# Ledger of designs, part 31: VH-VL binders against UPF0173 metal-dependent hydrolase Caur_2542

Target 1, 243 residues: UPF0173 metal-dependent hydrolase Caur_2542, of Chloroflexus aurantiacus (a9wi57)
Amino acid sequence: MATLGRNVTITLIGHGTFHLTTPEGRNILIDAWVDGNPVCPEPWKARVRENLAAIFVTHGHFDHIADLVDLARETGATVVCQYDMVPYLEGEGIPAAQLVGFNKGGTVTVADVRATMTTAHHSSTIYENGQIINLGTAAGYVLRFSNGFTVYHTGDTCVTMDMQIIGELYRPDLVILPIGDHFTMDPRQAAYALKLIGAKYAIPEHYGTFPILTGTPEALIEHCREFGVTTEVIALKPGESVS
Short names: E, the ipSAE of ESMFold2; O, the ipSAE of OpenDDE; V2, 0.75 times the mean of E and O plus 0.25 times the DockQ between their complexes.

## First folded at step 17 (VH-VL; framework fv_ozuriftamab)

Design m1 (from j5 with light chain S55T; at its last fold request DockQ between E and O 0.64; V2 from the best seeds 0.00; counts 0 for: pae E 3.3 > 2)
Fold by ESMFold2, look of step 17:
Structure m1 (fold): chain C 243 residues (1-243), chain A 122 residues (1-122), chain B 106 residues (1-106)
Amino acid sequence: as target 1 above (243 residues)
Amino acid sequence: EVQLVQSGAEVKKPGESLRISCKGSGYSFTDYYMHWVRQAPGQGLEWMGGINPSGGSTGYNQKFQGRVTISADKSISTAYLQWSSLKASDTAMYYCARLGYDFRGPFYFDYWGQGTLVTVSS
Amino acid sequence: AIQLTQSPSSLSASVGDRVTITCSATQKVKWMHWYLQKPGQSPQLLIYLGSNRATGVPDRFSGSGSGTDFTLKISRVEAEDVGVYYCMQAWRYPYTFGQGTKVEIK
């Protein structure tokens, strides 16, 4: 098992949903597919609700927000998202006082985390009541913790040159990025993304949950060798943590 | 046209082994989970488990855990349900079903095989 | 496990009748699906993700509901609608079906 040694605990809940405990002991989620997530371990369905301070939302697809409204209402957690999702989420029953909307390039502080919203190149829609609802554009996040540890969660995306800019500006210690192919980067594209970013650690996400998502951590590691990328790949199983 | 074609009816004795098959065509076999559903005589539908044919990972209903093995051969687009030792209580119709999803959401059985009747008697 | 209870367990209808079948879950479910198994046939998908009709399903079939309570309706039943109707959830493992509602045509 790898050890980060930075007083941050990162747990894969399943697919693209992550639970983090900050150096100051605050609990956050990135995205919210939990109760309906077929790979989410049963104990974690209860545990994600315990003292949940914030939920950061990358985009509006069902595999990222299916449990968002229920979790936010049950826990009182602050929901952090791009601005255009706010009216939709308020209409779905999340109190306005719990919503923090902002946009690409902006920075907000929530739960002792400085979060900068980044680009991600992906659609962001949901299908409800016979209609396709546009939820703005997809996003990633640079999360800067109080002790200086920095996580870049790319969100769902292709590889993009913006990742080089993000790497230079923020020098993230750890990157969370998709490798599933079909809807996002494949493992080779993701290895190239890691080359552009230059982080010490990477956690792959968004693979295997649907069979069409054929990327694997093994393929990512092979392509990191191909590009001379020294980033250490930490392949978590659902429910598994690194700290 | 998506089709799931199952192997033919089986008559077996208790203690015998059996493997039944489900061949998918008209789609990319490895893009979808394949599941098995049983229906005992005169009874309703009961989910048994499924397989991701791309990597071979399986999930089972606890009731059937250790009683059956689900497998797939992606080179011939075929999923299997197998017993090492049949019981009379295994007498049932067995369906394979593809687990569908799209942009509206996951998971529903969108296509079903014709069924394989397995009769186990002494 | 999420138990699904259908009501009624059986019914007898005349052609042209309105038919309502309910499905009650022991826990919240995001989406309910509905299947019809005609006599001697495999199940077929009717309604998925709560209210979407499967390809080729007539618009006399409709699904609705949320939370723990879901409904399938047939606005004007036809002779070909005979069979057993099942609700089904794949929201949480294990996947479960309702016990079925047998629809007979007088």
Scores: ipSAE 0.581, ipTM 0.842, lowest interface PAE 2.5, mean pLDDT 93
Fold by OpenDDE, fold request of step 18:
Structure m1 (fold): chain C 243 residues (1-243), chain A 122 residues (1-122), chain B 106 residues (1-106)
Amino acid sequence: as target 1 above (243 residues)
Amino acid sequence: EVQLVQSGAEVKKPGESLRISCKGSGYSFTDYYMHWVRQAPGQGLEWMGGINPSGGSTGYNQKFQGRVTISADKSISTAYLQWSSLKASDTAMYYCARLGYDFRGPFYFDYWGQGTLVTVSS
Amino acid sequence: AIQLTQSPSSLSASVGDRVTITCSATQKVKWMHWYLQKPGQSPQLLIYLGSNRATGVPDRFSGSGSGTDFTLKISRVEAEDVGVYYCMQAWRYPYTFGQGTKVEIK
């Protein structure tokens, strides 16, 4: 397993949920599907709640926010999300003081992390009480830590030339990107995304959780070779970490 | 048409091992979770666990964890539930059930097997 | 585990009657479903995600509710509706069922 040596610990909780510990020792989540996540290890259901400072939300699909409200209310963590989601989350019982809503292109500082919301080509809706509720549009994040380490989470998305812009503007050290196909990029598309971004490390996500998500890290690696991409793929299993 | 066909009734003694099967047809077997639900005589339904047939990952009700094993052979579209050592209390009807998915919420049992009656007695 | 309690545990109705079954959860649930197990048969999906009728389910069946309280209604019960009805949550592991409501026809 790769060693980053950047005093940031990244743990795959499962599917599209990640737990990170900042250089300051703050715990943050990217998205929040934990308790009902079929691949989330049992010990992490409690662990994610420990000293949780913030939750960065990419979009409103259930497999990313199913436990957002509960985690936010239980921990008092700041919820960072697209502004369109704020009214919904307030209605679900998250205190307004815990909500930080902004939009794509914007940057906020939460838990000592400079977070820039990026575009993602995907949808953002949730089904509640017989209705499809619009929660804005899918997004990603560039997370810049105090020590200069930069993580680019693409969000759920297809491959897009916008990724090259992110690569050039922020020069991310590590990228988190989906490879599961069906609902997001397949491994070949993801490999091309890595070509555009130009990061040293990549963590694939959003595969294997549902049977329909057939993409694999092995396929990603093969297609990286196809495109001459030298990014080191770190295939984490749920509960595994890299630091 | 989606069908789940389970193996036949079993009569066993305590301490014996057993594996029952559930074969799916009429759909892509590896695209859906398969779960097992039991029903003791005269009792309600109880979730036991499930498997992702594509990768083989499993989840269990803690009540049954360590006592049963759920597996699958995707080459023949078949899921299995097995015991290494049966108890009298394992006497029940066992159902396999496909976990359907919907963009609104992925987890409901849309198709059920006909059930396998397992009787464990001395 | 999330406990589901149905009410009533049993009822007897006449053909054409309105039947109401409730399911109460010990905590908030987003994904609640209803199943019918007819005598001597396997359970069958009736309502999924609170209010959606499964394929082939007559419109006399309806589901409603949110949070901790859910309801299944049969507007005009028929003889073929005899069986045990179960609510089920798939919101948290372990998945759990209500204790069942036995519906009989007078």
Scores: ipSAE 0.898, ipTM 0.943, lowest interface PAE 0.6, mean pLDDT 96
ESMFold2 (binder alone), look of step 17: mean pLDDT 93; pTM 0.947
OpenDDE, look of step 17: ipSAE 0.848; ipTM 0.926
ESMFold2, fold request of step 18: ipSAE 0.491, 0.481, 0.497; ipTM 0.808, 0.809, 0.804
ESMFold2 (binder alone), fold request of step 18: mean pLDDT 92, 93, 92; pTM 0.945, 0.949, 0.943
OpenDDE, fold request of step 18: ipSAE 0.897, 0.896; ipTM 0.944, 0.942

Design m2 (from j5 with light chain K30S; at its last look DockQ between E and O 0.67; V2 from the best seeds 0.00; counts 0 for: pae E 4.8 > 2)
Fold by ESMFold2, look of step 17:
Structure m2 (fold): chain C 243 residues (1-243), chain A 122 residues (1-122), chain B 106 residues (1-106)
Amino acid sequence: as target 1 above (243 residues)
Amino acid sequence: EVQLVQSGAEVKKPGESLRISCKGSGYSFTDYYMHWVRQAPGQGLEWMGGINPSGGSTGYNQKFQGRVTISADKSISTAYLQWSSLKASDTAMYYCARLGYDFRGPFYFDYWGQGTLVTVSS
Amino acid sequence: AIQLTQSPSSLSASVGDRVTITCSATQKVSWMHWYLQKPGQSPQLLIYLGSNRASGVPDRFSGSGSGTDFTLKISRVEAEDVGVYYCMQAWRYPYTFGQGTKVEIK
């Protein structure tokens, strides 16, 4: 298991939800499936709420936002999301002062983190009252910490040439990306994504939570070898941290 | 067409072992959790636990932890509920149920077996 | 564990009546599911994720509610609607059912 050595702690809460502690000690969450997440360890349900400064939202699917409104209201955390999610979340009871909506290519600073919204190729909907509600387009984030450490969270996506541009512009140290197949990249596609991006570390996400998500970190490592990718894969179990 | 077919009714004595089965067809068996729900005579429904048939991982209602074993044989698309030592209080109807999920949300029992009546009496 | 309490525990209705069943949870759940167990049959899914009807379920059945309080309604009861209705949450382990509401059709 690698040591990042950059004063950023990254914890897999489960599935696609991550908790990060910044060099300043600020706590942030990427996505919000916690209380109802079957793989989230019980202690982390409380811990994720402790001094939570911000929640960055990749898209509107249930497995990414099921606990968003509750967490935001309980903690007062700033919710950072695609612009078109803002009216929906405000209507669900998140105070307008807690909402930071922006769009792809834009950069905001929240919790001492510079967050640039990137492309992701995925749907972004919820299903309520017999209707599909469109919550804008799916997104990824480049998170630049105050000490220069840079994390690229791809969001749910296929592999795309946009990832090469993101790699060149931002030179991320660490990539968080899905490998589960079926709804997102499989491990072979994800290995190719790492080739395009060129990061030192990768944390796979979005696998095994549902039986149909058959991708594994072992398969990702195998395909990284296939493509000559030297990125070190850090396979966290839910509740495990790297720093 | 999704079908869950359970093994037949059982009459047992306290202390005996028993394994009942649930065979899934009309879908990819390993793509869905399989759960067990019991219903004591004249009583409501009670969740017991479930299994991921592809990897074999299980989750139990704490009430039944150590009382039953849930397993599966994916080669024949079959889940099992097993007791090593039955009690009279195990007399109940036992249902298998598939745990549905999709982009709309988790988790709901979308298909149920016909039930297996287990009677435990001296 | 999240306890679910249904009200009423039983009722009798005539064909064509409106029936309302409530389900109260001891803590917030994002969605409630509803099942019907007809006499001598396995449970069947009626309503999932709060308000969505399962395949083949007539539109006289509807679900609503949020937070801790949920409602199942039958707008015009038919003879085949006899049985026991259960609410269920799968928001947190352990999954739990309400105690059931027996509906008789006279």
Scores: ipSAE 0.308, ipTM 0.698, lowest interface PAE 4.8, mean pLDDT 92
Fold by OpenDDE, look of step 17:
Structure m2 (fold): chain C 243 residues (1-243), chain A 122 residues (1-122), chain B 106 residues (1-106)
Amino acid sequence: as target 1 above (243 residues)
Amino acid sequence: EVQLVQSGAEVKKPGESLRISCKGSGYSFTDYYMHWVRQAPGQGLEWMGGINPSGGSTGYNQKFQGRVTISADKSISTAYLQWSSLKASDTAMYYCARLGYDFRGPFYFDYWGQGTLVTVSS
Amino acid sequence: AIQLTQSPSSLSASVGDRVTITCSATQKVSWMHWYLQKPGQSPQLLIYLGSNRASGVPDRFSGSGSGTDFTLKISRVEAEDVGVYYCMQAWRYPYTFGQGTKVEIK
């Protein structure tokens, strides 16, 4: 296990789903694709359900919310999401009391985490009953833990100058960002994103899950060199953690 | 045209090893998962597992885990299913199937091989 | 594992008849697919993602449903539609198939 020294444990569940343990010992998820996730380790399918306090949802695509409703209902975890998603989730049977809907620029405190929703350049829809349902827009999160550790999860997105704003405003210690291409940034774009953000650590995501997602951490590292980015890339495999 | 061509029928004895193959053509082999599905005589379809030819990561039905190995050689666009020790109960038709996907959702078998009949008997 | 149960297990229809096959899941699934295995052939994709016809599939085939209950319909069955139909879910691992529905023509 890699060590950040910030008493927050981050585990890649698979693709775009992460499990985090806060300094208080609370478990949270970023997005929720577990049971049907081709890269999710079998043991973690049960583990993510243990004492789950909250699920932070970046956007509504299936590969991010396929298990959201089930996990929320099974665990009682608070679902944090863009407000546009709230009516849909209520319709899916999540109690209103479990839903925290807000919007970009806003901040909520859930599970002792101060979460600011950020912009992300991406779509947020779900295919259901032969229709595409709009669930708002894609988002990211700046998660600020009680001990000062700050994680910026970019969400699914292309590179944008907004990332510099986030970098300057929140000074994240660690960035989680996609590098898989086709549907999100490629490694070079991601490297530039890291340049804009200026974080010490980065965890690449959203690659390898689908064969078409060809981005690699190695490529990311190479392009970081291209742009003079000194961010340490922590390439987690599904089931691996960093603390 | 997408085609999956499998190796020929096999007649084996219990305890013997076997590897059957599935060659993909007409598409980028490394852009799609390849899976194996078996069908015992007179029975239905049963998913066995699959492989990402790009990187070689595999997933298995727990029923078959440890008994079979799925692999791929992307240089020749070929996926493999192999046994180290066959059992009579392994007698079945084995299909390779490409896992298709689109933006709406992944995971349907859009193309199938012609099947490989494996007969295991003493 | 999610179990899929098809109904009926077999049926015999006349050319031109409407055929309905159902698939019931033990838990909610979002992705149900249908395959047809004609006699002596490999399975072929018929319906994907619940309601989408695969390439080359006639419009007499349709898929519907949600949650735990899905349906495949043939508006006017033809002789070439003989075979075993399978529903399949790929919503959860392991992927699972229904037991199959054998369709015969009288």
Scores: ipSAE 0.532, ipTM 0.832, lowest interface PAE 1.6, mean pLDDT 95
ESMFold2 (binder alone), look of step 17: mean pLDDT 92; pTM 0.944

Design m3 (from j5 with heavy chain R98K, light chain K28R S55T; at its last look DockQ between E and O 0.76; V2 from the best seeds 0.00; counts 0 for: pae E 3.3 > 2)
Fold by OpenDDE, look of step 17:
Structure m3 (fold): chain C 243 residues (1-243), chain A 122 residues (1-122), chain B 106 residues (1-106)
Amino acid sequence: as target 1 above (243 residues)
Amino acid sequence: EVQLVQSGAEVKKPGESLRISCKGSGYSFTDYYMHWVRQAPGQGLEWMGGINPSGGSTGYNQKFQGRVTISADKSISTAYLQWSSLKASDTAMYYCAKLGYDFRGPFYFDYWGQGTLVTVSS
Amino acid sequence: AIQLTQSPSSLSASVGDRVTITCSATQRVKWMHWYLQKPGQSPQLLIYLGSNRATGVPDRFSGSGSGTDFTLKISRVEAEDVGVYYCMQAWRYPYTFGQGTKVEIK
């Protein structure tokens, strides 16, 4: 396990789902695709449910929320999401008391984490009962932990100058960003995103889960060199952690 | 036209090893998962596992985990299912199945091989 | 694992009859598919994602349902529809199939 030295444990569950343990020992998820995730390790299907305090939702696509309702109902975890999702999630059976809906630019404190919702250039919809349901817009998160450690999860997105704003405004220590192409940034775009953000560490995500997601951490590293980016890329495999 | 062509029928004895194959054509082999489904004589369908031919990542039904190995050779667009030690209970028809993509959900088998009958008996 | 139970396990219909097959899951699923395995053949995709007909599937076939209960309907069964129908969920691993519904023509 790689060491960041900030007493926050980050585990890739698979694809775009991450498990984090806060300095206080609370467990949180970023997005929730577990039981049907083709790359999620079997042991983690149970582990993510242990003492789960919160789920931070980036957007409504199935590969990010397929297990959101089940996990929320099973664990009682607080679901943090864009406000537009709240009615849908209530309709799916999540109690209102478990839902924290806010919007981009706003900040909420959940599980001792100060979470600011950021922009992300992507869509947020779900297909159900023959219809596409709008769940707002895609978002990212700046997660600030009690010990000062700051994680910027870009959400599914293309590269944007807004990332420079986030980099300068919040000075994230670690960035989680997609590199898979097709539906999100490719590795070169992601490398440029890292240039804009200026974080010391980066964890690539949203690659390899589907065969069409051709981006690789190796390609990301190569393009980082292209742009003079010195960010350390930590390519986690599902089930692997850094702390 | 998408086609999945599987290797021929096999007659084996318990304890023997076996590898059967499934060759995909008419599509980009590395762009789609390939899975294996078993059907015992007179029985229903059982999902065994699958592989991402691009990176070789595999997933298994726990029922079959450790008993079979799924692999692929993308250079020849071929997926494999193999046993190190067959049992009589492995007697079945084995199908390879291509996983299709859809914006609404990418997990359904849109094409199937013709099946490979494996008979294991003393 | 999610268990799928089909009803009925078998049925016999006359050409032109309406046929209804149900699939019940032990827990909610979002992605249910239907396959037809004709005698002596491989399974073939019939309905995907609950209600979408696969390419070449006649419009007499329809799928519906949500949550734990799904239905396949044949509005006017034909002789070529003989075989075993399977529901399958791909919402959770492991993927699972119903036990099958054998459809015969009188």
Scores: ipSAE 0.878, ipTM 0.934, lowest interface PAE 0.6, mean pLDDT 96
Fold by ESMFold2, look of step 17:
Structure m3 (fold): chain C 243 residues (1-243), chain A 122 residues (1-122), chain B 106 residues (1-106)
Amino acid sequence: as target 1 above (243 residues)
Amino acid sequence: EVQLVQSGAEVKKPGESLRISCKGSGYSFTDYYMHWVRQAPGQGLEWMGGINPSGGSTGYNQKFQGRVTISADKSISTAYLQWSSLKASDTAMYYCAKLGYDFRGPFYFDYWGQGTLVTVSS
Amino acid sequence: AIQLTQSPSSLSASVGDRVTITCSATQRVKWMHWYLQKPGQSPQLLIYLGSNRATGVPDRFSGSGSGTDFTLKISRVEAEDVGVYYCMQAWRYPYTFGQGTKVEIK
């Protein structure tokens, strides 16, 4: 397994949910599909709750927020999300003091992480009581840690030229991006996204959890070769970590 | 017109092996999980486990882990439930069920097979 | 595991009656699903994701509830509504069903 060597531990919980331990020893999640996530290893259901400082939310689909309210209430973690999700989450019983809402282009500091919200091209809704509730627009994040290590989590998205701007402005060391096809980038599109971003490492996400999500890390690697992309693909299994 | 067609009734003795089948049609077989649900005589429904038929990965109710094997042959759109050694307590009706999901949310059994009665008696 | 308890366990109704079946969960469930098993038949999806009727299900059937308490209502029962009704959750592993509610139409 590759070594990052930057005092950041990244664990795939399953599908699109990631646990990170920061250089200062703080625990964060990106998205929150844990208890109901069919690929989440049983030990990690308890571990994600331990000393959880923050949850960064990319968008409002069920496969990203299904456990968000429960986790936030159980742990007291700060929920970081786009501004238009705040009223919904407050109405669901997350105290206002736990919510940090902002919007695309803004930067907030939570735990020891500077988070800049980026574009992502995807829907962001939840279905309740026969109605679709709009939860704003989907987002990605550039996470800058105290030691300068920088992670770009694209969120659920197609490939977009904005990724080139993000790569130039923030020079991320590692990218987390979907490859599952159907609802997001397929592996070929994701390889092109890595070409635009220019990071040293990539961790694919959002594949295989539903049978229709047919993309694979092997296909991503193949297309990286096709485009001359030198980014090292780190294909984690659920519960695996890289540090 | 989704259809799940199961193999016929079986009468077996304890210790015998058995494999029953469920053939799906009218949809993309590999795009959806296939699950098995049992119903003992006069009893309710009990989830056993399921399979991703494209990759073959499985998940089991812990009660049945190690007691049955779920498999699939995607070339003929067929899922299987099998025992290596039946017990009298395996007497039940067994249903296959397709697991539905969409933008509204996961997971509900939207279509069911007709059932396969398995009788295990000495 | 999330246990689901239905009430009543059985009932007898006349055509035209209103029927209410409850399902209580031992933990919070985001969505409850409901199935009907008519005599001699496989279960069939009736209500999914709390309140949505499956294709072909008449509007006399409705589902409601949240958290741990859910209901299925039949506004005016018909003779063909006989069978056993099950609530079911697939929110958390293992997936579980209620014990069933037998509905007889007199």
Scores: ipSAE 0.484, ipTM 0.796, lowest interface PAE 3.3, mean pLDDT 93
ESMFold2 (binder alone), look of step 17: mean pLDDT 93; pTM 0.949

